# Ledger of designs, part 20: VH-VL binders against Prolyl 4-hydroxylase subunit alpha (phyA)

Target 1, 225 residues: Prolyl 4-hydroxylase subunit alpha (phyA), of Dictyostelium discoideum (Social amoeba) (q86kr9)
Amino acid sequence: KIFNKESLNQLEKKGYLIIDNFLNDLNKINLIYDESYNQFKENKLIEAGMNKGTDKWKDKSIRGDYIQWIHRDSNSRIQDKDLSSTIRNINYLLDKLDLIKNEFDNVIPNFNSIKTQTQLAVYLNGGRYIKHRDSFYSSESLTISRRITMIYYVNKDWKKGDGGELRLYTNNPNNTNQKELKQTEEFIDIEPIADRLLIFLSPFLEHEVLQCNFEPRIAITTWIY
Short names: E, the ipSAE of ESMFold2; O, the ipSAE of OpenDDE; V2, 0.75 times the mean of E and O plus 0.25 times the DockQ between their complexes.

## First folded at step 7 (VH-VL; framework fv_diridavumab)

Design c5 (from a29 with heavy chain S31Y A58T, light chain S35H; at its last look DockQ between E and O 0.51; V2 from the best seeds 0.00; counts 0 for: pae E 8.2 > 2, SAP .538 > .496)
Fold by ESMFold2, look of step 7:
Structure c5 (fold): chain C 225 residues (1-225), chain A 122 residues (1-122), chain B 111 residues (1-111)
Amino acid sequence: as target 1 above (225 residues)
Amino acid sequence: EVQLVESGAEVKKPGSSVKVSCKASGGTFSYYAISWVRQAPGQGPEWMGGIIPIFGTTKYAPKFQGRVTITADDFAGTVYMELSSLRSEDTAMYYCARGYSYGKYYYYMDVWGKGTTVTVSS
Amino acid sequence: QSVLTQPPSVSAAPGQKVTISCSGSSSNIGNDYVHWYQQLPGTAPKLLIYDNNERPSGIPDRFSGSKSGTSATLGITGLQTGDEANYYCGTWDSSLSAYVVFGGGTKLTVL
């Protein structure tokens, strides 16, 4: 279980939570890495689109990753038969992430998750993703939007200087000195090391992927709606 | 320092609805739970419900379930409470309050608005 | 008819001490933090004690809180005429319908 008084307090106050050694199983980590990179090497990923929906736009100055969407039914089965046999260990990870989704539903009154969406992302040397948010919050909107971002990193050989950190902008809009915040940008750089799970509030934390000086940079993201 | 300001006092007929707003000065509601609490003359406070905007979730006390709707506009820094099917016993002072929670608790309210009166009479 | 039961009134002279009890159940005080609010005449409630025994900034240490089993207690020492107010306990109730509950209140009179 990842939620207790301290971790919930951090999520509420800072908007993010970092869990290291999430699976704590080197064999699973290595298998997930291999499955992820094999999807790219076997040309099963597409260049990322900028816009949601069926109309995609490619601009590598904005984001330079290759992606694969992973769809599961309500019984946690991967719907694509060809895909399911090649990502069994990624599916194991997604089962663990579903437990976290269930913790949100259990701990947060009326959280009532609607669905999840999962993306495998692979960056090559020189790849980056400019500053963005994953969604915007409005309780009066009819649009279903992402509420929680969970990113699992599997980069087993990452070392300082390799780049590809996730820069998470931590400007707190509740600070009393709002003018000072606008002139002083606050952020942390999150190293994409293997077996790290990053959880953050999708509408509130802008972030970017800093330029990679290595390849592959692999991340598996699940959004909770 | 955060201050909460409710919209102005209202006089309503039975069977109508009222919508009260609450604005925060010097901050937003994005990281806090916001509660609505009413207090009839000579009585103790009564929690109506609340919203946790960071999780996109609301909770209502059973007495008000089905009559109360709480919403937030984080860009405007405003929380709204709408109470429908008004009755004379809904005459009370209505407060918004900033609550602090560990995800599931709206339960301590460290900043209170000054309150606004809703009077329901025929 | 309150889920949390408080004595309706207490009184004491300036300089004395008082305690105000709040009685609940295992679905509220027994498993959740208790908070205390002071309401001076004609004003909104003000947080006095949170998380059973913590004081917000600006609350003097002559105000204290404690919890034992399904009961909580607010203590006030060095009583002042300005302490004359209604005092409410509040907590989360998780029985069949989880929600915030308050006590019926205790009027403190300083004679």
Scores: ipSAE 0.012, ipTM 0.535, lowest interface PAE 8.2, mean pLDDT 82
Fold by OpenDDE, look of step 7:
Structure c5 (fold): chain C 225 residues (1-225), chain A 122 residues (1-122), chain B 111 residues (1-111)
Amino acid sequence: as target 1 above (225 residues)
Amino acid sequence: EVQLVESGAEVKKPGSSVKVSCKASGGTFSYYAISWVRQAPGQGPEWMGGIIPIFGTTKYAPKFQGRVTITADDFAGTVYMELSSLRSEDTAMYYCARGYSYGKYYYYMDVWGKGTTVTVSS
Amino acid sequence: QSVLTQPPSVSAAPGQKVTISCSGSSSNIGNDYVHWYQQLPGTAPKLLIYDNNERPSGIPDRFSGSKSGTSATLGITGLQTGDEANYYCGTWDSSLSAYVVFGGGTKLTVL
């Protein structure tokens, strides 16, 4: 179990939870790394773009990651039948993340997760992602949005100075609304170390990927809707 | 210090609806569970329901299911409780309260508003 | 008609000890943490005890809570005149609907 009273309290008060040694399996971690990097080397990832409504653009100065959507839904139009064989260990990870999703469904009243989306992201040297939010929450909205962001890191040799930290903008205890939260300069830097899982509330916490001084920076992000 | 500020007193006719607001002041995100608890004169508190704004999850007491709606505007840091089909028995002090869910089976309230009086009279 | 049962009233002289009981069932007190609230006249309830026996900041150690089986107890030692209030127990009921339940309340009179 990932969630207990303490971890839920952390999530409720801070909006994020860091779990180290998530898999606690060096072999699996290495295999996930290899599979992830292999996907990149085989040009299975595409340059990430920015989207605003119907407008799409690419700007590496804003977002420099390469991404691959990993679809696990059998009804997905983009399912590569061969993908499952080439990312077996990534799928193992995703199975574990699904357990977390299930825990949310169990511990949060009427959470009722609908779906998950998973994205493999690779950054190269110089890569960054400016401050952004994964979603916006409105209790009155009928639109299903990302509610939880889970980021798993696979960077075996990451050291301080390598860059690529996730800067998570945290809430000032005196902030009472979203507008105030947007103005906060308080943040924590989360090292993208191997086998670290970051969970945070998608609608509320802005974050950015600091410039990478190493490559590849590999992260697997799963959103819970 | 976190305070919950509720909207003003309401006088309503039977059959009408009332919407009470609760705004958090001096607090953090609406990570907490916000509950609505009412108390009729001379009676004990009665839990109506709650919301965890960040998750968009709501829970209602069986007694009020279908008649109460709890919503949140996190951008405004405000939670709302709307009670419809008002009856004389709904005359009470209505409190919003902040609490911790700590999961599905834990719910206590550590910060209370001052309450909003709702009077239902013909 | 409250889900949790409390004595309607208790009384004691200043300096004495009083206990307030809260009785429930396996679906509520028997299965979850109990909380206690103090309500002074004309005021909103105040959290007094949470998670059976934990005290929030500012609550003196004169107040204590315990739970056993399907019952909980609030203890107050060194009774003061300012303790005169209504006290309510509360918990989560794990019935089919699942919701927060309160006791009927106990009026504490300081003699």
Scores: ipSAE 0.038, ipTM 0.647, lowest interface PAE 3.3, mean pLDDT 86
ESMFold2 (binder alone), look of step 7: mean pLDDT 88; pTM 0.916

## First folded at step 10 (VH-VL; framework fv_cixutumumab)

Design d1 (from g12 with heavy chain S107Y; at its last look DockQ between E and O 0.38; V2 from the best seeds 0.00; counts 0 for: pae E 8.3 > 2, unsure alone 72.9 < 75)
Fold by OpenDDE, look of step 10:
Structure d1 (fold): chain C 225 residues (1-225), chain A 126 residues (1-126), chain B 108 residues (1-108)
Amino acid sequence: as target 1 above (225 residues)
Amino acid sequence: EVQLVQSGAEVKKPGSSVKVSCKASGGTFSSYAISWVRQAPGQGLEWMGGIIPIFGTANYAQKFQGRVTITADKSTSTAYMELSSLRSEDTAVYYCARVGSDEYYDYGDYYYMDVWGKGTTVTVSS
Amino acid sequence: SSELTQDPAVSVALGQTVRITCQGDSLRSYYATWYQQKPGQAPILVIYGENNRPSGIPDRFSGSSSGNTASLTITGAQAEDEADYYCNSRDSSGNHVVFGGGTKLTVL
C-alpha cells in the first residue's frame, strides 16, 4: 500500500503529493541515473518542442529539454525491443509506478486507468520549461487524456541554487472550484532531488521547470490516462 | 484495422425514437471514446455527443440534451445512440466516430476523430 | 457554447496553394482538427493537433494557427482535393465539441 488516508486527502485537496525515498535503493537510483544519462549521451533523446506534426517548433527559451518516449505497451507504434535491455533499471522504476496506477484503480472508484505514457527528460544548463498544463481533462470531457502526472527525479548531487525546481502552481485553499482554473500566483517549488516522486493532478495544476544552473537535470515522467 | 460498423437505415414517424448502433470490429472500446455526429441533407456536420465506454461517461451537446441517450456495451464493443421525440429536422445521416489518442502528443490535449462509420440514414416522415 | 466559422466556399487552381481558415474563441485554447468530406462519404481526418497528419494523408496538407484562427493549407492542390472541409475543436469550456460550417473547395 502506497497511499494512506492522509496522502489521498493531500491529493484530493491540494492536488499534489511528494514522496521522498521512493525506491529507497541507492544502487537502483545510481543505475537509473546511468541509464538515463547514457540514453542522452548516445543521442537517443531529441530536443523537445511543440508538436506540430513532423515539423516541431523548437524554442529553447520556452522549452529546453531533451526527451525520449519510453513505450512499454505492446500496441505502441514504436517498437524498440532493444530499449528494454538498455534501460532495465528504468523499467524497474516503471514497474513500481505501475503499482501506483493499480492502487489508484483500487482506491478511487471508477478510476479505470487506460494506459500510461512515460517520458525521459534531460535538461542542460540554462534549460527551462515555461508554465504549462499537462491536460485539459474534465469529467465531462469526451477525450482520453492525462489525469495523473508522476515525475521521478534522479539528480544525485542537486543542491539549493542549482535551479531546475518544478514550480507547481497551487490552488488557493479558499478556492473550492478546481474545475475553473484561474491563474493563481500561489506556488510551491519542488526540488528535483534524487529518488523524489512528485504526483499531481494533471488537469488542475499548472507548473514550470525553473532555469537549470546545473546539468544534466534528469527526470522521468509518467502520465496516467 | 479498426472499423466501425453501423446499423442499417431507419425510417421513423414523428414522435417516435430511433436507436442506432456502432460496433467496433478489429478491437474493443477499451481505450477509445466514441462520438456521434449527424449531417442533415446538404448541411454541415453536427456533434451530438459521445461516450467513453471504459468510464461509462457520456456527454451531450446542449441542443440534444434530454432527447439523446448514448450508451456503450463493452462486452460487445458496441456504442448506441438513441434519439427520441423525432422530428422531420432529425432526418440525417448519423455517424459514429472513434476519438483518437496520440501516444506522442506532448502539448495540450488533441481532439480528433480518426475512424468513422459509414453512417446510418435516418428518415423521419409522417 | 462557442462557434467556429468558415467561409462557405473557396476556389483554387490546380497546382496552386489554398488556405481554408476557421475562426472561433475556442481556438485560442484548443487546437483545430480538420476533416475532408466528399459527396456520399464519411468525413476523413486530414489534420489534427494544429499540424499533425494521419497516415495516408498527403504532405501537401498542413495546419497552422494564430490567435483565434486555425488554417488548413493545401500546397499544390490536386483535383482529388475538391471536397468539403470542416474544422473542429473543443468548445470554450473544453467539455463539448463543435464544428465549423464547412468550406466547399473547388479545384479549377
Scores: ipSAE 0.173, ipTM 0.703, lowest interface PAE 2.2, mean pLDDT 87
Fold by ESMFold2, look of step 10:
Structure d1 (fold): chain C 225 residues (1-225), chain A 126 residues (1-126), chain B 108 residues (1-108)
Amino acid sequence: as target 1 above (225 residues)
Amino acid sequence: EVQLVQSGAEVKKPGSSVKVSCKASGGTFSSYAISWVRQAPGQGLEWMGGIIPIFGTANYAQKFQGRVTITADKSTSTAYMELSSLRSEDTAVYYCARVGSDEYYDYGDYYYMDVWGKGTTVTVSS
Amino acid sequence: SSELTQDPAVSVALGQTVRITCQGDSLRSYYATWYQQKPGQAPILVIYGENNRPSGIPDRFSGSSSGNTASLTITGAQAEDEADYYCNSRDSSGNHVVFGGGTKLTVL
């Protein structure tokens, strides 16, 4: 449903897709926003990079969000009963994202998705995330890696000037046969507006979260491996 | 849950090759990386390389480039490590291990081997 | 440099606390993993990520890191903790795996 000739061509050539009005259901959007922010307000999120950080270091100058990992079993159930009761509408969103995963499996030859991983992220005023890549595509990889990044935004009151855009670097998105990107920087800034779903190829598109001048900035990310 | 069963001990002549098998039972073989680590008598652990079976590509430690071949057969849930041009210094116990999945953040995954085979002793007569 | 350095031996009195260290430049960027190995056995994972313990590993085992140094701490050391301990991490490229030389822990 999200893939047709035009969207597949764009994903292949540009490396990303933007789908606005993804759920197209204001009540659901508001419930997902409330559930997400309540997880933060109930102290259920941790600072990114504390005891569960990247392989670099744990530093607010690198990454300033608060996160929660959402784990579902093979039946799309959240086994943590306390969590399950508080994020029912987020779980509904994840079911919709699973349909997109199935489209990848059905449409792209030998895609054969392995698993998904989901993170709720909340940025406060001043929060940012420096330029990074969600995975590295290499024949030398030591572990399974993320192939598709899907980011769903719920920031219902976002306005130009609020910051927190996702800067997506586009200067060489189709470099699967090359180890090095071009040196010139080309980018597009993606506004984190409510009900927007951003899909991009995890290994190829560097990105950053520009400094937020508002709070909360809420994003729910699902990676497909 | 997951168990890694390795092939039996082998005695080899210098200049020959050895191929050690590592069969996984339980879990999803194709989606977990398999790592190969050896240990010479009285010595420490030495990483040789690994493979992610669903992708079929292997990564090798620089020391073993050109002598080691790591493969996987998804249909039998078995990984293989073949070491060629054997020398007496290759006498060791050869372990396979499953690499755990990354559940944290971007920027390269941390690497840990959570399930180990019992090891295969390879003796190279000098 | 991704080389990992461990002291070859460390002793601890029964019931006391010991720290086994692992040092290397790559530890500024990558976590250390710790394995326990007893004679004639395969290694066993005891700590991964900064301080994650697999099921079945006693809570007296903990990990920490600072700068280029990672540490495995055993509080209240017991006789069965006598073993070799290896740290393990990636090199700076992320493409290779390196082990420290191992530390023999003796419980007195």
Scores: ipSAE 0.012, ipTM 0.553, lowest interface PAE 8.3, mean pLDDT 82
ESMFold2 (binder alone), look of step 10: mean pLDDT 87; pTM 0.916

Design d2 (from g12 with heavy chain S101Y S107Y; at its last look DockQ between E and O 0.10; V2 from the best seeds 0.00; counts 0 for: pae E 10.1 > 2, unsure alone 73.5 < 75, grease 18.91 > 18.9, placed apart)
Fold by ESMFold2, look of step 10:
Structure d2 (fold): chain C 225 residues (1-225), chain A 126 residues (1-126), chain B 108 residues (1-108)
Amino acid sequence: as target 1 above (225 residues)
Amino acid sequence: EVQLVQSGAEVKKPGSSVKVSCKASGGTFSSYAISWVRQAPGQGLEWMGGIIPIFGTANYAQKFQGRVTITADKSTSTAYMELSSLRSEDTAVYYCARVGYDEYYDYGDYYYMDVWGKGTTVTVSS
Amino acid sequence: SSELTQDPAVSVALGQTVRITCQGDSLRSYYATWYQQKPGQAPILVIYGENNRPSGIPDRFSGSSSGNTASLTITGAQAEDEADYYCNSRDSSGNHVVFGGGTKLTVL
């Protein structure tokens, strides 16, 4: 259970939450790390790209990660049987993230989550992802949008100077909390340390991944629609 | 299909305020961002700010910071824009627009206003 | 002073191809969106996400970008294409929405 009056207020006012020691289980963290990196080492990840309509393109100056989409059915089972056998502990993490989705449904009036989407991302040395926003809402009744971004980090032995921080821009367009009448960007840099869970509002908090001076940088992202 | 219905034309005196409404129908109001854009006679489009009603978060263009307040009422599916300390150069058409997203996954990097209200004319004169 | 720059006017002969440009530093990081506005009407979305057309927009409209420049191209311009065209994106900080100054397209 992650929500109380204080954490809900912070999410509403600041747009993000940071939860350290999320699993609080070093063995699970190590297994998730190993599963994630093994997906990359076994060539199961693809170079990340951006879809434009039906076109697909890749540009490392935009983003330099390798990704894998993880699809689960309504019973929290990974439908790809080969994948299911190799990422059992990642699936355990996703079960824990589903509990957070359920908390959103329970504590935010009319949240009514529809589905989740999960991506494993691995960055190599020199990898980055330029400033972007994960979503904003769509006009059509059949179109759904990402509303919550949850990012789980597993980077063992990360230390200052390694790079790969997530820069979260706290005065993005939908942020009424412009704390000061500043003419410069306001941001925080979030260190991608193991067992950290970052939760933020997808539609308005822009962010980027700063250049990595280490590898692998591993993050598992779940979006709530 | 989503439609945005705006309040009617207003004539205001300098120094007063105006509050324009934008009522949404068809679709989930509280989960969609609503932007406000104005257009002075013979001039271009100017973004004023926006809000995401479910989160209660509003953002304002720097030019309007301190004069504009954008709010939303989820129970009536209505967004509001209030502009204070009016002056003659605030004479304009004020549009609300819904911010959309494409239908494909992994398209999170661009934003567009896909549904526009018909506009509310605000005239500021003595 | 706009952070996105458009030429104020462009002309095209009926049936010919025209390109309307939009320049700004933020276009290196963010796609341009294009809106058409006819006199007395609200804007309508024409192109988003570089080159996506909403339902109902003719195939003669396309978009492209390179570096800090985005372009709206109309192939085989028709009389009904005569309108003002606005590009739209994020500002250089990414915090705010910005519009170009608009381009009046005249079909000759």
Scores: ipSAE 0.006, ipTM 0.488, lowest interface PAE 10.1, mean pLDDT 80
Fold by OpenDDE, look of step 10:
Structure d2 (fold): chain C 225 residues (1-225), chain A 126 residues (1-126), chain B 108 residues (1-108)
Amino acid sequence: as target 1 above (225 residues)
Amino acid sequence: EVQLVQSGAEVKKPGSSVKVSCKASGGTFSSYAISWVRQAPGQGLEWMGGIIPIFGTANYAQKFQGRVTITADKSTSTAYMELSSLRSEDTAVYYCARVGYDEYYDYGDYYYMDVWGKGTTVTVSS
Amino acid sequence: SSELTQDPAVSVALGQTVRITCQGDSLRSYYATWYQQKPGQAPILVIYGENNRPSGIPDRFSGSSSGNTASLTITGAQAEDEADYYCNSRDSSGNHVVFGGGTKLTVL
């Protein structure tokens, strides 16, 4: 059991949960780091806008990450079996995250997760991601969309001042605008330290990646649909 | 390839009900929402409502609320649309469509129907 | 519920560019989806989101948006592009779906 009553209450009331020492295995963390960085070094990651065939996200001032999609969900229309074989330790992490998904299914009535989506993201010096929302999900909508965001960090030796924090806006008004984001003044900065797992409600909390003053900044994000 | 196979044409009298089926094949039924759209002769497309089978949640256009019922059977990968109190103006081709989602999209949510049935003609006449 | 409006008919010369526009308050908040429909056939998805094309849709089809409008542009219209085009979006509440009235495109 991953969630206790307190953690569930935190997630429900605040919309986010931070879990430190998630894997609590230094060897695994190092291996995940190596696998992640190797994917980047081998040019397996692309600029975030390139995978959509648009120039919208090619502006580094807006979004500066390199990304790789990792497809392993049985409900996914795309599966990367060959990739999975080369990222054994990342898969170990994803297996653990699947347990979290399963727990949501068990503890939240009628949650009925449909699929997961995983993205490896790497930022370089100067890289950032402006304020955005991961989802505009509504329970009344017919759109299948992200409901939970899980971000796992593997940044070894991160120190304050290195940048790359995730700024999570905690008092976002619920809006349905897909094109414009409403401003909020209340936020918390989440340090991207190694073996930290951030979980938050995708439809409700805006967030940004502050400018990185180190590289590589590595995060693995899994969304639950 | 995912396909939606709809039931055959229906001829109904005013005041009666019609139930149209939409069976999905070639994919995972539960991972998609199904919408119903109709089109009267010579008219445009009209959204009626839809359902997310995995959640069992259905919603309806206000125009049809109380008169339409959309259901889904996950075991048979079939969605249903039942329209009651039929009127002559309900004469139309009724389409089921799969609501898609982009596995590579990572900003916002799109709504689109990417797979359509061939339609079911429902004729309401006295 | 919000409404989407389209011009009922437009024409374009073969090889030329045409823009079909959809207008509605909900488009300030949500992206439009575009469908092509030929007589006796089910609609076909041609553009979704800002400018996403499904597999099989020619690159001459593109989408754009501005304010409370969305547009489908066909750059270099072909004879086979003659069809009805419908815009589609969530309504202002985001919980329902609405269609435009459709635009009949004639290729001259």
Scores: ipSAE 0.335, ipTM 0.757, lowest interface PAE 1.7, mean pLDDT 88
ESMFold2 (binder alone), look of step 10: mean pLDDT 87; pTM 0.916

